# Designs tried in a protein design chat: VH-VL binders against Vitellogenin-1 (vit-1). Part 23

Target 1, 170 residues: Vitellogenin-1 (vit-1), of Caenorhabditis elegans (p55155r1310to1479)
Amino acid sequence: SVCKVQKNQIRTFDDVLYNTPLTTCYSLIAKDCSEEPTFAVLSKKTEKNSEEMIIKVIRGEQEIVAQLQNEEIRVKVDGKKILSEDYSAHQIERLGESDIVIELPEGEVRFDGYTIKTQLPSYSRKNQLCGLCGNNDDESTNEFYTSDNTETKDIEEFHRSYLLKNEECE
Key: E = the ipSAE of ESMFold2; O = the ipSAE of ESMFold2 at other seeds; V2 = 0.75 times the mean of E and O plus 0.25 times the DockQ between their complexes.

## First folded at step 18 (VH-VL; framework fv_cosibelimab)

Design p4 (from n6 with light chain T98R; at its last look DockQ between E and O 0.97; V2 from the best seeds 0.86)
Fold by ESMFold2, look of step 18:
Structure p4 (fold): chain C 170 residues (1-170), chain A 119 residues (1-119), chain B 112 residues (1-112)
Amino acid sequence: as target 1 above (170 residues)
Amino acid sequence: EVQLVQSGAEVKKPGSSVKVSCKASGGPFSDYAISWVRQAPGQGLEWMGAIIPIFGTPNYAQKFQGRVTITADESTSTAYMELSSLRSEDTAVYYCARSKYRGSAFDYWGQGTLVTVSS
Amino acid sequence: NFMLTQPHSVSESPGKTVTISCTRSSGSIASNYVQWYQQRPGSAPTTVIYEDNQRPSGVPDRFSGSIDSSSNSASLTISGLKTEDEADYYCQSYDSSRHYVVFGGGTKLTVL
């Protein structure tokens, strides 16, 4: 199963397509919402009117942030900028000058500055995932669940529940 | 204006536990790291652990593993640190502090909470 | 894991320059950023240097930070020393292999 975020659209793990206008505030894309979370994927726009994104992947005891800078992917691990020759030591793979793959406990995230693809095995974390990518329950007829696990048919309510609003973003 | 406000001083007996709160306002909370750092009288700073609220899985210094529990409530922008099985050597000022990333500088600190453990 | 060693105390007269060292015991000082905090008695610490040599807004440029790979150390330098600079100073780095924050032991700066 793959969740794709691109151009203000999300195609969920359960193959549901909807528009979600990401902002300069982080939104929760996908997360292990079990009793002991092992990963979270967040993203925000670099600027209000841009389709360019910043991704943050929290993975166990590491925090990985990536974005395009001068047409090249730049990566920080726990706040330290790392060079591409050091990516493999952090379970990050460079596929081209602008493409990276970040390993997850059971899956991966691919990112190129404009598209986020989160790939998980179909058996992984069934009904324990949360975020804008849905719960990966292999059923596209389920309604969306907000961050408090309340079913909604309102896409704006669903999106707002995963938006990390604060005084420094819009 | 970013601010971290901690709960008030506490006096505890050995063997009990204490839970200190840290209320954040005026800036990002859920994707920042919130650390707990203590300082015994006349001593240096000692990192205890941290949490990124949106992630929810804390990371603890080995010394405190098994005695410390760090949690966060995103809806109230509040982090908590609970230390159990208190001993007299746990007497210290307990600070919360935030950082943008786990390995980056603490840009704001709470005012500190004195916890006194005495018989 | 590694330790950060600071001198216990340093002293200097107003107007002079003082340097506080922070030496890493194992692994390279350059493998992670070094931060510096100022703590006045009875107060919480505040950042005076981050990412080796950057100053937060409001910290005067007489505070500077540097890294010396040959001695495996970081330094905080305060020029034009003022009486209000009297405080404890801590360096801090991050242990990437154990994922822990590491503080130096602290240095008491006395302005004579």
Scores: ipSAE 0.825, ipTM 0.912, lowest interface PAE 0.8, mean pLDDT 90
Fold by ESMFold2 at other seeds, look of step 18:
Structure p4 (fold): chain C 170 residues (1-170), chain A 119 residues (1-119), chain B 112 residues (1-112)
Amino acid sequence: as target 1 above (170 residues)
Amino acid sequence: EVQLVQSGAEVKKPGSSVKVSCKASGGPFSDYAISWVRQAPGQGLEWMGAIIPIFGTPNYAQKFQGRVTITADESTSTAYMELSSLRSEDTAVYYCARSKYRGSAFDYWGQGTLVTVSS
Amino acid sequence: NFMLTQPHSVSESPGKTVTISCTRSSGSIASNYVQWYQQRPGSAPTTVIYEDNQRPSGVPDRFSGSIDSSSNSASLTISGLKTEDEADYYCQSYDSSRHYVVFGGGTKLTVL
């Protein structure tokens, strides 16, 4: 299953489509919310009125941040800028100047600056996933679970629960 | 203004445990790395481990594996470090510090918490 | 399990220049960024150099950092030394293979 984030829309792992504009604050896109989390995917807009995004992927003991700069994806691993020839040493594959794949423990994240595609096996972490991409429970109903695992039909409350608000973003 | 405020000094007996808190305000919390660093009297800085609150899985320096537990509570913007099986050599000032990324510089530090372990 | 080795102490007169070295025991000093912290007695450390050679806002330009790959070391240089620079200085790097932070042993700077 695939979750797609693009142009203020999200299509969840369970094939639910909704509008939820990202902000310059990070939002939790997808995370292993089991008792021992193994990955998290976060994203934010580069600027308030832009469709460009920055992604942050936390996997195991590494933290990977990527964004498009001057038509080229730029990557940091644990805060260190790395060159494209070193991507493979960090389980990152460059498909083009602006297109990368970041390996996850189960699955992958594809990113080109404007679209995030998180792909996981259909049975991966069933009902243990959380975030704006949903819980991957193979239901297409309009029922969402907030970050405190509360069921809601209110898309805005669902979105707000995964927004990492602070004094430095809007 | 970004601040990291730690809990007060503690005096502990050998074999007990201590839990130090670090409350963040005035800036990002959940996606930053919160590290714990200690400094024994007259000694240098020693990194103990870190957590990124939104991720929730901490990583620890090998020396402290099995004795240290680092947690975070996003709702109160507070990180915690608990050190168990205390020994006299654990007497130190314990700092929390934040960094934007796991390998980045610490841009803000707490005021430090003196933990004294003596009989 | 690499170590960062610093001289235990350095001394110099006001107006002069000092350099504090930070030598990595194994693996390349260039494999991760080096940070430098200043710590005055009774206070928490503060950053004076990050990412090898960058200064945070408010840190005077008389503080500079550099990397020497041939000696596998980093250096903190303080020119125009002032009495207020008297402090302990620590270098710090990150071990990507073991995923932890490494500090140098620290250097006491005495302004004569």
Scores: ipSAE 0.830, ipTM 0.918, lowest interface PAE 0.8, mean pLDDT 90
ESMFold2 (binder alone), look of step 18: mean pLDDT 93; pTM 0.945

Design p5 (from n6 with heavy chain Y101W; at its last look DockQ between E and O 0.92; V2 from the best seeds 0.73)
Fold by ESMFold2 at other seeds, look of step 18:
Structure p5 (fold): chain C 170 residues (1-170), chain A 119 residues (1-119), chain B 112 residues (1-112)
Amino acid sequence: as target 1 above (170 residues)
Amino acid sequence: EVQLVQSGAEVKKPGSSVKVSCKASGGPFSDYAISWVRQAPGQGLEWMGAIIPIFGTPNYAQKFQGRVTITADESTSTAYMELSSLRSEDTAVYYCARSKWRGSAFDYWGQGTLVTVSS
Amino acid sequence: NFMLTQPHSVSESPGKTVTISCTRSSGSIASNYVQWYQQRPGSAPTTVIYEDNQRPSGVPDRFSGSIDSSSNSASLTISGLKTEDEADYYCQSYDSSTHYVVFGGGTKLTVL
C-alpha cells in the first residue's frame, strides 16, 4: 500500500484523502509503531508558504534527511552530507537530479522535494502503523487515531497529535 | 532556552539497578537524539547509548548491551537510562546529552547525576 | 570499531598557543565530522568546535579546529591562552558502521 503527501494533502495507506497543511515543525507521516519499530518518516515544510518539504527518515540505525536545494536533491545521513556517488552505500537510489528512493526494511520512500510516497507491502504491519498516513487497517472510517491511539473524527486533533511542535518552529 | 534536567544523585549497592531521568524543555525533543554518557571519577567520557524518542528503538554501546535500557516518554519530554547489575566500576557521573542528528555534536548536556556504587 | 587517541596532557604559558591532537585508529578521520568539547572541573562538557572547524555562538575565535588527512587526525588549536582555558578537552566522532559515538580519551590542558 502507498501513502502520498503532496500539496498540503495526504492520501493514506487506506486510500483516504484529506487536507493537512504541514508546518515548519516536523510531523510524523508514517511509523512502524510495533514493539520494535524499524522505521519512521517525518516531514516539514521548508518555509511557511511553500509546498516544498524536508523529509526525515529514521531507518534502523540510520537517520536520513533530504531536501531540494537549487533544483538538486541534498541528502544527509547521520548528520553528514553525502554525494550521489555514495547513495548506494546507504540504500538510497537517485532517479534524477531531484528524485530519490530511500529503502526501508519493508518497502521504500520516494521523495522529490514536493511529494513523499511511502510504499509498504500490503501485508506489512497491519494495525501497527501510526502517523498521518493512518494505521493501514483497510477501514477508511477508523484511521484517525491520535498518537495516544485514541480514535477521533476531528482532523485537527489528529494532525496536532503527530505535530512535533517546539519553540524553534511554527 | 533548551534545558536538560536530570534526577538527583544516588547511592547504590553492588548488584542493584539505577534509573536516571532526563527532562527536556525549551526546544525540540522527539526527533532529536538523546544520548547517555558517563564519566568515572578522574576518567574520560564514555558513550552508553542513545534514543530518538519519536522512533523509540534505542542503540546501545556493545559494552553495555544487556545491562542498559534507554527509554523515552514523549508526553513528558523525559528520557531514562537504567543500568542493572551495578558494580563498583559503575561509579560515575551519568550525563544525558542532546544532538540534532545521531552523528552530530551534543549541543546541550544535562547537569549530570552522580551514581555511587558501594557496599 | 575505531579509537580516537589524544595526548593525556598538554601545558603552555598564558598568551601562547597549544594544539591538541586526535588521531583515528582505522578508517578516515574525514569520513565523519569531529567535535571538540571543553570540560571544566565539576561541570558538564560544552562544545567548542563542531563539524571539524565550526565554532558555536559564544566560543572565542582563538579556538579553531582542523583535519589532517595525511596523519589521519583532527586538531584543536587554542591561541592566546588564558588561565580560564585550563580544562579537559575531548574529541568525538561517529562510527557509521556500528552507529556508535566515539570519544577520545581526553587531554588535560594546564595553563601555567
Scores: ipSAE 0.650, ipTM 0.880, lowest interface PAE 1.8, mean pLDDT 90
Fold by ESMFold2, look of step 18:
Structure p5 (fold): chain C 170 residues (1-170), chain A 119 residues (1-119), chain B 112 residues (1-112)
Amino acid sequence: as target 1 above (170 residues)
Amino acid sequence: EVQLVQSGAEVKKPGSSVKVSCKASGGPFSDYAISWVRQAPGQGLEWMGAIIPIFGTPNYAQKFQGRVTITADESTSTAYMELSSLRSEDTAVYYCARSKWRGSAFDYWGQGTLVTVSS
Amino acid sequence: NFMLTQPHSVSESPGKTVTISCTRSSGSIASNYVQWYQQRPGSAPTTVIYEDNQRPSGVPDRFSGSIDSSSNSASLTISGLKTEDEADYYCQSYDSSTHYVVFGGGTKLTVL
């Protein structure tokens, strides 16, 4: 299963479509919400009116942040800029001048500055996923669970529950 | 204004536990790293462990494995550190501190919480 | 898995320059950024240098940081010493292999 985040639209793991709610505050895109989380994927716009995104991937004991800078994807691991020759040491693959793949424990995230593709195994019925990408249970009727695991018909409440709103973003 | 406000001083007996709180306000919480750092009287700074609240899995310095528990509550923007099986050498000021990334500088520190362990 | 070693104390007269060293025991000092904190008695530490040589807003330009790969050390340099600079100073780095924060042992700066 694939969740795709684009400038105007998110397609969830369960193939549900809705308008992309990203702001300059981070939102939770997808996370392992089991008792022992193994990854989290967050994203925000670089600027209020930009189509460019910043992605943050927390993977085990590493924190990976990427964004476009000067038409090239720049990557920081635990706050330190790394060069592309060191990507493989961090389970990151460069596919072109602006594309990267970040390995997850059971999947991957592809990012090019404008689109986020999170790919997880489609047979993962015991996965406890949460975030804007939904829970990956092959059932579209439960794609709207808020961050406290409350079902809602209100898509704005769903989006708001995964927004990391604070005084330093909007 | 970013603030980290910690719970008050405590006096404990050997073998007991202490739980210190750290409430954040005025800035990001859930995607920042919150570390706990202690300082025994006349001694230097000692990192105990950290958590990124949105992720939820803490990491602990080896010295404290098995005795320390670090948690966070995103709804109240509060981090907690619990240290068990207290000994007199655990007498220290305990600080919380935040950093934007794992490995980056601590930009804000709590005021510190004095924990005194004596019989 | 590495330690950061600082001198226990340094002293110097007002108006002079002092340098506090921070030597990494294994692996390269350049592998991760070095931060420097100032701590006055009874107070929490505050950052005076981050990312090896960057100064936070409000820190005077007489504070500077540097890295020397040949001695595997970082240095905090304070020029034009003032009595208000009297404090404890700690260097700090990050161990990417263990994911631990590492502090130096601290240096007491006395302004004579």
Scores: ipSAE 0.682, ipTM 0.883, lowest interface PAE 1.4, mean pLDDT 89
ESMFold2 (binder alone), look of step 18: mean pLDDT 94; pTM 0.950

Design p6 (from n6 with light chain Y33W; at its last look DockQ between E and O 0.96; V2 from the best seeds 0.82)
Fold by ESMFold2 at other seeds, look of step 18:
Structure p6 (fold): chain C 170 residues (1-170), chain A 119 residues (1-119), chain B 112 residues (1-112)
Amino acid sequence: as target 1 above (170 residues)
Amino acid sequence: EVQLVQSGAEVKKPGSSVKVSCKASGGPFSDYAISWVRQAPGQGLEWMGAIIPIFGTPNYAQKFQGRVTITADESTSTAYMELSSLRSEDTAVYYCARSKYRGSAFDYWGQGTLVTVSS
Amino acid sequence: NFMLTQPHSVSESPGKTVTISCTRSSGSIASNWVQWYQQRPGSAPTTVIYEDNQRPSGVPDRFSGSIDSSSNSASLTISGLKTEDEADYYCQSYDSSTHYVVFGGGTKLTVL
């Protein structure tokens, strides 16, 4: 199953489509919310009123941040920029000038500066995922689960619960 | 302004445990790395481990594996470090510090918490 | 997986220049950023150099950092040495293979 974030929209793992509340603050896109988390995917806009995003992928003990700058993807691993010839050593594939794939423990994230595609096996992490991409429970209901696992029909409450608001961003 | 405020000094007996808190305010918390660093009297800085609160899985230095537990509570913007099976050589000042990325510099430090282990 | 070695102490007169070395035992010093911290007695450390050679706001430009690949070391240089610079200095890097933060042993700077 696939969760897609682009053009201020999200299509969740459960095929629910809604407008994103992305800001210049990070939001939690998808995360392994089991008792021993193995990955998290976060994203924010580069600027207000931009469709360009920055992603942060935490997997195992590594932290990968990527964004499009001057029409080229720039990647940091644990805070240090790496060159494209070093991508494979960090389980990152460059598929073009601005398109990369970041491996996850059981899946991958594809990113080109404007679109985030998180691909997980449909049988993996069932009901153990959280974030704006939903919990991957094979239901397309009107019910959303906030970050404290509370059911709501209020999409704004759902979105706010995954927003990492702070004094340094929007 | 960013602040990291730690819990107060503690006096502990050998074999017990201690839990030190680190409350963050005035800046990002959940996606930054929070590290714990200790310093025994007259000694250097020793990294113990770290957590990124939104991720939740901590990383521990090998020396402390099995004795240290690092956690974070996003709702209170507070990180915790618990050290068990205390010995006299665990007497130290314990700092929390944050970094934007795991491999980046610590841009803010807590004031430190003195833990004294004496019998 | 690697150690950072610093001299135990360094002394110099006011107005002079000191250099504190930080030598990496295995792997390249250039593989990860090197940071430098200043610590005065009774206080938490503060950053004086990050990302090898960058100064945080408020750190005077007489503090500089450098990397020497041939000796596999980083250096903190303080020119125009002042009495207020008397402190302990630590280098720090990151081990990508273990994902540990690594500190040097520290250097006590004495201003004579």
Scores: ipSAE 0.770, ipTM 0.910, lowest interface PAE 1.1, mean pLDDT 90
Fold by ESMFold2, look of step 18:
Structure p6 (fold): chain C 170 residues (1-170), chain A 119 residues (1-119), chain B 112 residues (1-112)
Amino acid sequence: as target 1 above (170 residues)
Amino acid sequence: EVQLVQSGAEVKKPGSSVKVSCKASGGPFSDYAISWVRQAPGQGLEWMGAIIPIFGTPNYAQKFQGRVTITADESTSTAYMELSSLRSEDTAVYYCARSKYRGSAFDYWGQGTLVTVSS
Amino acid sequence: NFMLTQPHSVSESPGKTVTISCTRSSGSIASNWVQWYQQRPGSAPTTVIYEDNQRPSGVPDRFSGSIDSSSNSASLTISGLKTEDEADYYCQSYDSSTHYVVFGGGTKLTVL
């Protein structure tokens, strides 16, 4: 199962396609919402009118932030910028100048500055995933579950429930 | 302006527990790291652990593993630290502090909460 | 994991320059950011240097930070000392192997 975020659209793990205009506030893209979360993937736009994104991947005890900068992916691990020669030590792989793969416990996240692809095994995290990528429950209906597990048909309510609003972003 | 406001001072008996709150306002909460740092009288700063609220899995310093519980409530922008099996050497000021990333500086600190453990 | 060692105390006269060292016991000091905090009596710490050598807004430029990889240490330098600089100073870094925040033992600065 793959969730794809690009061009203000999301295709969920369950193949549901919808428009979601990400903001300069982080949104929760995908997370292990089990009793003991092992990963979370967040993203925001770099600027209000840009399709360029910043991702944040929280993986166990590491925090990985990446963005495209001057046509090159720049990566921070726990707030410290690292060079591509050190990526392997942090389970990150560079694929060319602007495409990276970040390992997850049971899957991976691929990112190039404009597209986020979160890939998980279909049998993994069944019904325990949450976020804008959906819960991976093998159902392709247009029903969505908000961050408090409330079923809704309102895409705006669904998106807003995963938005990390604060005074420093819009 | 960003503020971290902690709950008030407490006096506790040995063997009991204490739970300190830290309410954040005026800035990001859910994706920042909230750490708990204590300082015994006349002593230095000692990191106890941290949580990133949106992630939910805390990280504890080895010394406190098994006695400390760090949690966060995103709906109230409040982090909590609970320390159990209190001893007299746990008498300290307990601070919460936030950082943008796990390895980044603490840009805001709470005012501190004095916990006194005495029989 | 590693320790950060600071002198227990330093003193100097107003108008002079003081340097407070912070030596990392194992692994490179350059592996992670070094921060410096000032703590006045009865108050929470405040950041005076972050990311090795950056000053937060409102911190005077007489505060500076540096890294010396050959001695595996960081330094906080305060020039033009003022009596208001009298405080405890802590260095802090991050241990990537344990994922813990590490503080130095602290240095009491006395301005005589």
Scores: ipSAE 0.777, ipTM 0.911, lowest interface PAE 1.1, mean pLDDT 90
ESMFold2 (binder alone), look of step 18: mean pLDDT 94; pTM 0.950

## First folded at step 19 (VH-VL; framework fv_cosibelimab)

Design q1 (from n6 with heavy chain S30A; at its last look DockQ between E and O 0.97; V2 from the best seeds 0.86)
Fold by ESMFold2 at other seeds, look of step 19:
Structure q1 (fold): chain C 170 residues (1-170), chain A 119 residues (1-119), chain B 112 residues (1-112)
Amino acid sequence: as target 1 above (170 residues)
Amino acid sequence: EVQLVQSGAEVKKPGSSVKVSCKASGGPFADYAISWVRQAPGQGLEWMGAIIPIFGTPNYAQKFQGRVTITADESTSTAYMELSSLRSEDTAVYYCARSKYRGSAFDYWGQGTLVTVSS
Amino acid sequence: NFMLTQPHSVSESPGKTVTISCTRSSGSIASNYVQWYQQRPGSAPTTVIYEDNQRPSGVPDRFSGSIDSSSNSASLTISGLKTEDEADYYCQSYDSSTHYVVFGGGTKLTVL
């Protein structure tokens, strides 16, 4: 029960593959969309034609942002730049020069600057997850729910509904 | 370019509630933190709580827990603060302010909303 | 949690330099960034320093911020003081353990 985002392709929690380019606007990758959300994962491209991404993970009362800078992962926690020595104090683990794991309440997010892997238990929040990673309902159809909970077969409509469009990004 | 525009002044009686709106335009909204900060006449700034609209779970200062409700509506780019069980000491100017991250500086402030609580 | 303590008032003559201190009561001042806001009467605050010592675009370079870990304090320094600098100044930091924003009590700056 892994959702993988890389190279303008997403493999959802329900093992559905589709191609939809991320932009320089944040998109909602995965979120606990219950009445009391516990986490959200967002991502955007650093530049329109780049494969490099920035992730933002909100978990409980903390906000973690990570991206590559000078071929090394840079991490901010609640806006404060932290060094790798301090990662464990924030439930973050470094697995190499540019690969990190960010703990979630019931899973984790792995990120290396190019690929986002969100790993959740198979029982985690069935039918209450939302975002580009789908709802984790073990459904074999290609149908997706937009951010307003409307079922669609239109991948572009699905993608647009999770795009945080504004005047400062694509 | 970026603006935070708040609802108008309110006069309230003790025991009632007030809901102040903060409409954002000209920049990011959903992934920024929107805080509410109040200032009683002649007093300093007091943080009440915040919300990141896309996340939806607000964080409240202990003093206001149980009396304040902070919400956001992404479709209208509007944040709200509701304060219940009003007392005379709640008379203040209420500001909304945004920050890129929870712990970063407030880069834009609303104009403030005067709430007067008098019997 | 912690408190940020500022002098209630400071004053200085035009053209001179003034510093406003902001002392953290517990835990290190360096554990989170310090911001400084200017508030003129009847107006919302505006940021003059963020991330300890950075100036937003449009803030004159005579405004500077610093951190002194030995006294566990931050300072806002205004050189070449002008009458338009007369305002209230607030420091602000973030408490990582409670996840609260913390403001100092404010300092009234009077330009003599």
Scores: ipSAE 0.816, ipTM 0.916, lowest interface PAE 0.9, mean pLDDT 90
Fold by ESMFold2, look of step 19:
Structure q1 (fold): chain C 170 residues (1-170), chain A 119 residues (1-119), chain B 112 residues (1-112)
Amino acid sequence: as target 1 above (170 residues)
Amino acid sequence: EVQLVQSGAEVKKPGSSVKVSCKASGGPFADYAISWVRQAPGQGLEWMGAIIPIFGTPNYAQKFQGRVTITADESTSTAYMELSSLRSEDTAVYYCARSKYRGSAFDYWGQGTLVTVSS
Amino acid sequence: NFMLTQPHSVSESPGKTVTISCTRSSGSIASNYVQWYQQRPGSAPTTVIYEDNQRPSGVPDRFSGSIDSSSNSASLTISGLKTEDEADYYCQSYDSSTHYVVFGGGTKLTVL
């Protein structure tokens, strides 16, 4: 199953499509919310009026941040800029000048600066995923689960619950 | 203004545990790394471990594995470090510090918490 | 797992230049960024150099950092030394294989 984030829209793991006007604050896109989390995917806009995003992938003890800069994807691993010839040593694959794949324990994240595709096996963490991509429970209702696992039909409440608001972003 | 405010000094007996809090305000919390660093009297800085609150899985220095527990509460923007089986050599000032990324510089530090282990 | 070794102390007169070394025991010093912290007695550390040679806002340009791959070391250089620079200085790097933060042992700078 695949969750796609593009142009302020999300298609969830359960094939539910809705608008998510991302901000310059990080939002939790998808996370292993089991007792022993193995990954998290976060994203924010580079600027308020841009469709360009920054992605942060936490994968075990590594933290990978990527964004499009000067028409090329730039990658940091644990805060250090990584040259493209070093990507494979960090389980990152460059598919073109602006397209990368980041391995996950049981899946992958594909990113090109404008689109995030998180691909997981359909059995992976069923009902234990959280974030704007949903919980992968094979239900496509309009009822969503907030970050405190509260059921809601309010899309804005759902979106707001995964927004990492602070004084440095909007 | 970014602040990290830690709980007050503690005096503990050998064999007990201590839990130090670190409340963040005025800036990012959930996606930053919060580290714990201690400094014994007259000694240098020693990294104990870290957590990224939104991820939730901490990383511990080998020396402290099995004795330290680092947690975070996003709702209160507070990180915690608990050190168990205390020994006199654990007497130190314990700092929390944040960094934007796991391998980047610590841009803000808490004021420090003196933990004294004495019989 | 590697260590960062610093001299235990250095001293110099006001107006002069001092250099504090930070030598990595195994693996390349260039494999991860080096940070430098200043710590005055009774206070928490503050950053004076990050990412090898960058200064945070408010740190005077007489503080500089450098990397020497041939000696496998980093250096903090303080020119135009002032009495207010008297402090302990720590280098710090990151071990990407263990995911640990590593501090040097610290250097006490005495301004004569």
Scores: ipSAE 0.829, ipTM 0.919, lowest interface PAE 0.8, mean pLDDT 91
ESMFold2 (binder alone), look of step 19: mean pLDDT 94; pTM 0.950

